# Designs tried in a protein design chat: VHH binders against Phosphoribosylformylglycinamidine synthase subunit PurQ (purQ). Part 17

Target 1, 271 residues: Phosphoribosylformylglycinamidine synthase subunit PurQ (purQ), of Archaeoglobus fulgidus (o29008)
Amino acid sequence: MDREEIKVAVLRMEGTNCEDETVKAFRSLGVEAEAVHIKQFYSDMIRFEEQRSVFDYQCLVFPGGFSAGDYIRAGAIFSARVKSVLRKDIEEFIKMGYPILGICNGFQVLVELGALPGFDEDKPLAEKPEMALAMNDSSRFECRPTLLKKESEKCIFVKNLKKDVVMFPVAHAEGKVVFPSGKEDEYLERLTSNDQIVFRYVDEKGDYAGYPWNPNGSFYNIAGICNATHTVFGLMPHPERAFFGYQVGRREGYGDGYCIFRSVVDYLEKL

## First folded at step 4 (VHH)

Design s08 (framework vhh_gocatamig_d2)
Fold by ESMFold2-Fast, scan of step 4:
Structure s08 (fold): chain B 271 residues (1-271), chain A 121 residues (1-121)
Amino acid sequence: as target 1 above (271 residues)
Amino acid sequence: EVQLVESGGGLVQPGGSLTLSCAASGFTFSRYALAWYRQAPGKKRELVAGITSGGSTVYMDSVKGRFTISRDNAKNSVYLQMNSLRAEDTAVYYCAKLTRYPDWSYRFDYWGQGTLVTVSS
């Protein structure tokens, strides 16, 4: 599809604070993007001109935000609402090959919807969550740069990324990737064999290390994963806060996050 | 893949009534807004009536009180009930799907083939 035909929805959620940077990132690539309140997808109380369908867009982004206690409550309500009113539409969206990105709290939303780890190509959303993002092992809000090693070649969000290690910031109290008790090895084998582990936390030497390099204690140092079709991607770090050079202390140009957004635009241009 | 097929047009006398139907396929009908547009020879295409996924409606001033738009999500169809027809209502009527454009405007860009309504006097 031509770039001028691509439209991205950045979903507005209670406690969300990164939708402006995500919108700006896509617009800088020549793609239209807007912040959209979830009510615009289902409420008949919204004005005619402001009504939306997920199919008005070719990419959905569930952005990050912070307010741990309030977000836990609001996020559970939001995820339940999405599943009750948009489940079939999101399933169809994924089956059509359209990408979904979940950042930080957005990763948590995708997990709660059953979209990640998303092992079944024919069932994009599981009936119940199959993994969780638990409280950080430090029991603290972690806010700092992290170093991430690229592990996936198939995820559409990293096709443009040729650098082995990138730096994205984290900002979360609940970022620990956990799998169901007794199924950790099974999940690891399935994710590894199907190229679904996208990023893992590393130290300055590129080695898989514990705290503080793994900021939350995530299983296997997992920072981000994608579904079985490689088009739904969730990660705890914030690539939208590393898009422009000025966001990462450079005078000009782009940060490491640029390649994540460029990759999805390149994917959609070929669709 | 997206298809909109209109029917119900024809010849009618001033003051008469017609019901236009539009059968849709290739998209999740219940989640999209739909509209009826019309175009008379030598004139621009204009919005007649629109209906959101939630059922809210909008009408052109000259048809308010005379035309009613409705939808049936189970049948993937949208309808335009036209009463008290006038000679100036003569036009080809098009069913359209609402789409968001890159400039963030709302436009209807998936159209049916159209159905001709002629009001003779």
Scores: ipSAE 0.006, ipTM 0.314, lowest interface PAE 10.0, mean pLDDT 83

Design s09 (from g08 with F27R S53R K97A V98Y R100K S103T S104W F105S K106S; framework vhh_gocatamig_d2)
Fold by ESMFold2-Fast, scan of step 4:
Structure s09 (fold): chain B 271 residues (1-271), chain A 120 residues (1-120)
Amino acid sequence: as target 1 above (271 residues)
Amino acid sequence: EVQLVESGGGLVQPGGSLTLSCAASGRTFSSYALAWYRQAPGKKRELVAGITRGGSTVYMDSVKGRFTISRDNAKNSVYLQMNSLRAEDTAVYYCAAYTKYGTWSSFDYWGQGTLVTVSS
């Protein structure tokens, strides 16, 4: 499709504060993007002119939150409303091959919706969550740069990414990827076999290492995963805060997060 | 993508009634906001009535209380029931599916139109 036809919705929810950064990133790539309160998709109380359909857009982004104390509450409320009102539309959106990105708290939303790990191509949203994002092993809010090794060749969000290791910041208290007790090896085999592990935390030498390089204690150093069709992607680090060079201490140009957003645009242009 | 086909237009006497129907093809009909526009000779197209996914409605002041818009998602159809028709209601009526309401730069789907003539 032409870039003029691409529209991105960056979802607003109660207590979320990172919508503008994500909107700016997409607009800098020449596509239309706007912040959309989730009520605009389902509430009859919103004025007609402000109402939206998920099918007005070709990409949905569930952004990160600002306050550590609001992450779990915002994510639980948001995913409950999506399940009750938009479940069928989101399922169709995924089946049509349109991308969804979840960042930080947004990754938690996708997990709560049953969209990730998303093993079943015919059932994009599981009835119950199949994984969780637990409290950091440090029991602290972790806020710092992290180094991530690219593990996936099929995820549409990393097709433009040529580097093996990227740097994205984290800012979270509940970022630990955990799988159901006794099923960790089964999940790891399934995710690896279908190329669904997208990023893993690494140290400065590019080796898999524990704390502080794995900032939350995530199983297998997992920082981000995608669904079975490789079009729904969630990660705890913030690529939208590593989009512009000035955000990562560079004078000009782009940071490593640029390639995540550029990959989505490239995918949609070929659709 | 969405294709819209209108029907139900015709000649009617002042004070009469007509029901316009708009049938849509596509799998996501229930996700669109839908509207009826009209264009009289020498005039701009104007919004007559709109209906959201949840059934909330808006009407042009001159038709409020006379026209009723409704939708049937199971039949992928939207309707405009027109009562107490006046000569000023004579126009070509267009069905539109809205992805983003209220802007001419929005990506809209339009039908071919159906003519309504109110004449004695």
Scores: ipSAE 0.005, ipTM 0.319, lowest interface PAE 10.4, mean pLDDT 82

Design s10 (framework vhh_gocatamig_d2)
Fold by ESMFold2-Fast, scan of step 4:
Structure s10 (fold): chain B 271 residues (1-271), chain A 121 residues (1-121)
Amino acid sequence: as target 1 above (271 residues)
Amino acid sequence: EVQLVESGGGLVQPGGSLTLSCAASGFTFSRYALAWYRQAPGKKRELVAGISSGGRTVYMDSVEGRFTISRDNAKNSVYLQMNSLRAEDTAVYYCTAVSRYSTYSKGFDYWGQGTLVTVSS
């Protein structure tokens, strides 16, 4: 499809600051993007001209949470609203092959909706959550650059990414990837065999290492995963904060996050 | 080649019922919000009812409880069921499709030709 036909919805979560950066990233690529409050999708109290449907868009983004560290479970509250009013629409959106990106708190939303790890291609949203993002092992808000090794070739969000290691910042209190007790090896094998592990935390030599390189203690150093069809992607680090060169201390050009957004645009242009 | 074709208008007695239909072609119907507007002689067009691509509805105060908007994506059609019609409902009714793709566009992308509804004894 042509770029002028592509429209991205960046969903507003109460008190988030990351929607604007994500909107700017997509708009810089020549794609229409707008921040949309979740109520615009379901509330009949919203003025008609402000109402939206997920089907108005070809990509949905659940953006990151507060940099100040909101320890109230904003992702759980938001996902409960999404689940009650948009579950069927999101399932159809995924089945149609349209991408969904969840960043930080947005990754938590996708997990709580049952969209990730999303093992069943025929059932985009699981009946109950199949994994969790738990409190950081440090019991602290972690806010710093992280180094991530690209592990997936099939995820549509990393098709344009040619580097082995990228730098994206994290800003979260609850970022620890955990799988159901006693199922860790099963989940790891399934995710690995279907190319669903997208990024893993590494140190400056590119080796898998613990804290502080793995900032939250995530199982297997997992920083981000995608679903079985490779079109729904969640990660704790913030690629939208590494999109422009000036965001990562470079005078001009783009940061490593550029390739995540460019990959989505490239995918949609071919759809 | 986008086209919206309204039908179902006519003369009806006060208190009567009428169903308007709008058949759409030339765009991906399921991705658009549809609305019914009306315009009485000498008045501006006003929104009567709207339905989002996801099925969410909105109504103007004076028709809420009397009118029902619905859509059938398989038939690329939107409907307006009008009950308890009043003389004040007399107008030309227009079907319109709203692309939510443009954040900068005000109003509606596509309009039909209209269908006349007259409520009179």
Scores: ipSAE 0.006, ipTM 0.331, lowest interface PAE 9.4, mean pLDDT 82

Design t01 (framework vhh_7n9e_1)
Fold by ESMFold2-Fast, scan of step 4:
Structure t01 (fold): chain B 271 residues (1-271), chain A 120 residues (1-120)
Amino acid sequence: as target 1 above (271 residues)
Amino acid sequence: DVQLVESGGGLVQAGGSLRLSCAASGFTFSRYAMYWGRQAPGKGREWVSGISGSGGRTYYADSVKGRFTISRDNAKNTLYLQMNNLKPEDTALYYCAKGTSSGWYSFDYWGQGTQVTVSS
């Protein structure tokens, strides 16, 4: 599709502050993007010109927020609302091959919706959550740059990424990837065999190291995963805070987060 | 080649019911929101109802809310409008419209329409 036909919805969650950064990132790439309150998708109380359909967009983003510790309850409430009013539309959106990105608390929302790990291509949203994002092993809010090794070649969000290791900041209290007790090895095998592990935390040598390089203690150093069709992607670090060079201490140009957003635009232009 | 073919119109007495159908072809039906609109002689076009690609989201004009029900069968590429408790003011040419990706009330194709006449 032509770039002018692409429109991205950045969903507004209670307490979120990252929707503006994500909107700016997409607009910087020449595509339309706007922040959309979830009520615009389902409430007749919204003026008709402000009403939206999921299918008005070709990409949905569940953004990150500033106060990660508050999002477990807020994220669960938001996920329940999305499941109640948008489940069928989101399932169809995914089946049609349209991308969804979840950042930080947005990753938590996608997990709670059953969209990730998303092992079943025929059932985009699982009936019940199949994994969780638990409290950091440090029991504290982690806010720092992280180094991430690209693990997947199939995820549409990393097709434009040529670097082996990227740097994105984290800001979360609940970022630890955990799988059901006794099923960790099974999940790891399934995710690895289908190229669903997108990023893993690494140290400065590119080795899979523990704290502080793995800031939350996530199983297998997992920082981000995608679903079985490779079009729904969630990660705890914030690529929208590493889009412009000035955000990561460079005078000019782009940060490593640029390639995540550029990859989505490239995918949609070819769709 | 996009085609939308409406059927099911006719003459009905006030308080009666009709079910309209729209057969769609030439595009991936489930990818687009679909709409029903109407135009009575001497009046402008009025949008009646819309439905998302999945069928999970619907909207209705206040004039028909509670009386009309929009639905779709994506396996058959067919859009429906169930019209109950019809009133003389519902008399119009009814047509279906294919949505675009740019929001509600954004359309890029219309069918020829099917006439609905409600006698008093």
Scores: ipSAE 0.000, ipTM 0.142, lowest interface PAE 19.5, mean pLDDT 82

Design t02 (framework vhh_7n9e_1)
Fold by ESMFold2-Fast, scan of step 4:
Structure t02 (fold): chain B 271 residues (1-271), chain A 121 residues (1-121)
Amino acid sequence: as target 1 above (271 residues)
Amino acid sequence: DVQLVESGGGLVQAGGSLRLSCAASGFTFSRYAMYWGRQAPGKGREWVSGISGSGGRTYYADSVKGRFTISRDNAKNTLYLQMNNLKPEDTALYYCATVTRYGSSWSFDYWGQGTQVTVSS
């Protein structure tokens, strides 16, 4: 696809007002991106020129950026709306090979839709959620930089990533990756064999360590995963807050989050 | 480069029908909303119909609602406008258009050259 054809939708959820960083990241790479309220996909009360279809875009982003209290209320409403009005369209979007990114609360939305872990290539959205993002083991809001080791070579969001370890901040109260009781080893085997574990939390030595380096107590130190086709990616840390150098204390250039967004653009240009 | 080529216009008597087509190329047709606009002699442009990329949503101006039907064939990269019960006031140059860049308004990035529809009575 030519770069001029690429348009990214950054979905607005109830109570969000910080879509700017993701929109700016994509636009800085020369692709069109816009914030889109979910009502624009389904409501006849919206003027036609402001109405949207998921097929008007080549990438969907479910962003993070609201508090735990806002998420509990707004996230439940948002996930229910997506399931009722967009499930079929999102399933087709994934089957066509179009990327979806879920950050923080957005990762939770993809989990609740059944898009992640997304083991079945023929059924992109599971009937029931197959995993959860539970309350942090600390029972508190975690807000800090995290170090993440790249585990996947197939995920389209990390194809441009040359570093083995990146630094992205977290900001959440519910980020603990959990799998169904008694199925943890089965899920781990399936995710590992199909290259679906994208990032795992590590310490300053590059070792898998517990709290505080694993900020939420996630199983197997999992920070982010992708689906079986490697085009739907969810992670708790915020790459959009590590895109520009100035966001991470550098005067110029890019932070480690740049490569996530560049990888998606590169993928779409070759689609 | 984006190309839009309209066809199907002509001279028709009041009460008649015409089917307009718009052949699109140079972009991934199924991913973009498509529109039909028209411009009558001595008047400004007006938008008469629109259709989302999937075809799941359609828009019609009050002046044509119930008489015109917009549709698309994404496999053929073609947009259609079925015009029934035509009136002399429907006489205009008809254009297809798309918006391939950000906008929350009636801003259009690409236009065809148009096809003339003349309704006599």
Scores: ipSAE 0.000, ipTM 0.226, lowest interface PAE 13.7, mean pLDDT 81

Design t03 (framework vhh_7n9e_1)
Fold by ESMFold2-Fast, scan of step 4:
Structure t03 (fold): chain B 271 residues (1-271), chain A 122 residues (1-122)
Amino acid sequence: as target 1 above (271 residues)
Amino acid sequence: DVQLVESGGGLVQAGGSLRLSCAASGFTFSSYAMYWGRQAPGKGREWVSGISGSGGRTYYADSVKGRFTISRDNAKNTLYLQMNNLKPEDTALYYCAKHTRYPSWGYDFDYWGQGTQVTVSS
């Protein structure tokens, strides 16, 4: 599709903080993007000019921004509401091949919706969550740069990424990827065979290592995964905070996060 | 190349019914919300009804709620507006449109068809 036809919705609810950074990233690429409160998708009490359909957009983003404390309950409420009012539309959106990105708390939302790991191409949203993001092994909030090795060739969010290792910051208390007890090997084999592991935490030599390089203790050093059709992507680190060079200590140009956003725009331009 | 072609308008007496159609081509029809707007002589355009890509959500202006029904057939790339109990005030040129409506975007543009005229006599 032409770039002028591409519109990105960055979903907003009370407590989400990173929508502005994500909107700016997409707009810098010449793509229309806006923050959209979930009520705009279902309430006819809102002015018609402000009402939205998920099908007004070609990419949905669930941003980071929910934090520990009472935001844990807010995140669960948000996921339940999305599922109750938008489940069928989101399933159709995924089946049509339109991308969804979940960052940090947004990754948790996609997990709670049953969109990730998303093994069944015919059933984009599972009835019950099939994995979880648990408390960090350190039992503390981790806020630091992380190094990530690209593991996937099929995820549409990394097609423009030519580097083996990128640097994105993390900021979370609950970032540990866990699979159902006794199913870890099964999940790993399924994710690996279908190219669904997108990023794994590495050390400064590019080797898989434990804490502090794996900041949360995630199984298999997993930092991000995509669904079976490779169009729904969730990750704990924040690529939108590594988009511009000035965000990562460079005087000019772009940071490693640029390629994540550029990749999805390129994907949509080819639809 | 996006194309929208409206049909089904005409002259009808008050209390009558008409069904408008909009044939869409050049884009993935099911991926976009679709809208019906109208413009009476000497007045600006107003939104009448909208429908989500899946058809799961619909909107109606207060002036037509309960009398008009919007629907779509995604297999045929066609949008419909069933108009019942028509009133002289419904006389207008009716357009279908494809777009996201958000006032802050300079290049946010309505793609409108050429319209189909509806005239309701008293």
Scores: ipSAE 0.000, ipTM 0.188, lowest interface PAE 16.6, mean pLDDT 81

Design t04 (framework vhh_7n9e_1)
Fold by ESMFold2-Fast, scan of step 4:
Structure t04 (fold): chain B 271 residues (1-271), chain A 121 residues (1-121)
Amino acid sequence: as target 1 above (271 residues)
Amino acid sequence: DVQLVESGGGLVQAGGSLRLSCAASGFTFSRYAMYWGRQAPGKGREWVSGISGSGGRTYYADSVKGRFTISRDNAKNTLYLQMNNLKPEDTALYYCAKEGRYSYGTSFDYWGQGTQVTVSS
């Protein structure tokens, strides 16, 4: 479709932030993007002209940067609301081939919805979560760059990315990828064989390494994964904070996050 | 069977020192990174320190950097944590952990039972 026909919704609920960075990233690429409060998708109590449908958009983003209070799983609370009011629409959206991006807490939302790892192409949302994002093995590393090796060629979010290693910042207390006990080998084999592991943490030589390069203790150094159809992508680091050069200490141009957003636009232009 | 057995904990006054040990068996010790983690009552687990299989690389949480030193003796299959200038907030159950098979560091496949460290006023 033409770029002017592409509209991106960056979801918002009480207490969310970081949506402005994502909106700016997409708008800089010449597509329409707006922050949409989740109530606009389901509430009859708001004005008609402010009501939205999921199908008004060709890409949904679940951003990071929200809190539900001390020791409460912010992503689980947000996902419970999304699941109760938008489950069927999101399932259809995925079946139609439209992309969904989950960043940081948004990755947790996609996990809690059953959208990731999303092994079943015919059932985009599992009835129950099939993996988790647990608390970091370390609680003290919240705002720093991470180096990520690209592992997938099929994920639509990395098609424009030609670099083997990119740098995105992390800022999280919960980011440890955990698979069900006793199923780790099974999940690893399925994810690897179907090209669903998108990024893994690496050191400055590009080698898989432990802490601090794997900041949260994630299984297999996983930083991000996509579903079986390669159109739903979740990652803990923040590509929207590495989009413009000025965000990563460069005088001009773009950071490594540019390619993630450009890939979505390229995909939709061909759809 | 992989087995990790911690020892060396105890009660100590603020400003004091303790040396923790972890005896490892059931795997080729020198081929795996080893870690020390801790958990205070009612709080989540915290990573403290890590050391590569060869001992050539070490990592420390900011809260313990400069006060704790991790080391290993691969001939004895033993991991150590030297804790100096202990603070009341260091009070916790300390666990050693083996690097996971499919993750490079901090993916803890095997945990010991832990050794209690209590730092008084």
Scores: ipSAE 0.000, ipTM 0.167, lowest interface PAE 16.3, mean pLDDT 81

Design t05 (framework vhh_7n9e_1)
Fold by ESMFold2-Fast, scan of step 4:
Structure t05 (fold): chain B 271 residues (1-271), chain A 122 residues (1-122)
Amino acid sequence: as target 1 above (271 residues)
Amino acid sequence: DVQLVESGGGLVQAGGSLRLSCAASGFTFSYYAMYWGRQAPGKGREWVSGISGSGGRTYYADSVKGRFTISRDNAKNTLYLQMNNLKPEDTALYYCARGTSRGWTPDAFDIWGQGTQVTVSS
């Protein structure tokens, strides 16, 4: 489809604060994007011209950037509302092949919805969560640049990424990827065989390393994963904060996060 | 090519019911919000109802709220409008329209059908 036809919704509710960075990133690529309060999708008390359907958009973003103290409460409320009012529409949206991106707390929302790890192509949203994002092993808020090795060739969010290692910042207290007790090896095998592990934390030589390079202690150094159809992607680091060169200490141009957003636009233009 | 073909119109008495259908072809029906509009004799077009791609969200003009029900069958690429407790002022040419991918507004139609005539007597 033409870029003029592409519209991205960056979902918001009370307590979110990084919607504008994501909107700006997409708009810089020539794509219309807007922040959408979740009430605009379901409330009949909103004026008709402000009402939205998820199908008005070709990409949904669950943003990061809750303040550290609000992650637990804001994420739980967000997930509960999405489940109660948008579950059916989001399930259909995924089934149709439209992309969804979850950043930081947004990754947690996708996990709570049962969208990730998303092993079953016929059931885009599981009945209950099949994984979790737990408190960092350091028991501290981690805020730093991280280096991530690209592990997936099929995820639509990394098709434009030609580099093996990228740098995105993290800012979280609960970023540790954990799988159900006793099922870690099963999940790893399924994720690996289906090309669903997208990024893993690495050190400056590109080697898998522990703390501080794996900032939260995530199983298998996992920083981000996608679902079985490779169109729903969640990650703890913030690519929207590494989009422009000035965000990462360069005078001009783009940072490594540019390729995540460019990949989505390229995917939608091929539809 | 995109086609929208309405059917089910006719003559009914005040207080009666009628069900309109709109058969869609040439596009992925479930991707688009769909709308019913109408044009009464000597008046401009007005929107009547709208439904999201999944069918999970519906909207109605105040004049028809509580009397009309919009629905869709995505497996059959068909849009419906169930009209109950019809009034003489509901007499109009009824047409379906495909919404744009950019936003939900009554004015954001990009493809229209030919229409089906509804006449309410007595």
Scores: ipSAE 0.000, ipTM 0.258, lowest interface PAE 14.5, mean pLDDT 82

Design t06 (from t01 with G99L T100Y G103D Y105T F107L; framework vhh_7n9e_1)
Fold by ESMFold2-Fast, scan of step 4:
Structure t06 (fold): chain B 271 residues (1-271), chain A 120 residues (1-120)
Amino acid sequence: as target 1 above (271 residues)
Amino acid sequence: DVQLVESGGGLVQAGGSLRLSCAASGFTFSRYAMYWGRQAPGKGREWVSGISGSGGRTYYADSVKGRFTISRDNAKNTLYLQMNNLKPEDTALYYCAKLYSSDWTSLDYWGQGTQVTVSS
């Protein structure tokens, strides 16, 4: 599609009039992007000019960071609302090949919706969550740069990424990727065979290492995964905070996160 | 240059049906919400129906709800209004209108209109 046809929705629960990094990143690439309160998708009590359909957009983003309180509680409440009012629309959106990105708490939302690991191409949202993001092994909030090795060639979010290792910051207390007890090996084989592991934490030499390089203790050093159709992507680190050079201590240009957003735009232009 | 050209109006008997069309050009049609408005002689303009860019959301004024159906064909850059069970009170000049996507609060353009006359 032409760039002028692309519109990105960055979902929010509480209203904010501030442009976040995700909206800014997409707009800098020449596509339309806006923050959208979930009520705009289902409420008839707001002005029609403010009402939206999921299908008015070609990309949905579940961003990181809830304003206050328990992140687990906030994510569960948001997921329940999405599931109750938008389940069919999101399933159709995924079946149409439109991308969804979940960052940090947004990754947890996609997990709670059953969108990730998303093994079944015919069932975009599972009946029940098939994995979890648990409390960090350190039992503390982790906030620092992380180094990530690219593991996937099929995920639409990394097709523009030519580097083997990128640096994205993390900021989370519940970032540990865990799979159902006794199914870890099955899940690992399925994810690896279908190219669904997108990023794994590494040390400065590019080796898979434990804490602090794996900041949360995630199984297999997993930092991000995509669904079976490679169009729904979730990750704990924040590529939107590594988009512009100034965010990562460079005077000009772009950070490693640029390629994630550019890949989505490139994908949609060819769709 | 934005152009909106309405067609499909005419004279019909009460209880009859008409399908209005609006051919749009000069902008990326699929990105914009589109509206149908009408104006009867001696009255102000009123909004009849609206549809989001994808077609996923629709709006109807209470006076036409259940009788009129708005739709769009984004591949053909065409907006439609299917009018069923027409009443003499529906007699008006019907206009197609475009909402500017950057603010979603202003109607930028109105077509020339197509006349609908419902005889009793």
Scores: ipSAE 0.012, ipTM 0.465, lowest interface PAE 8.6, mean pLDDT 83

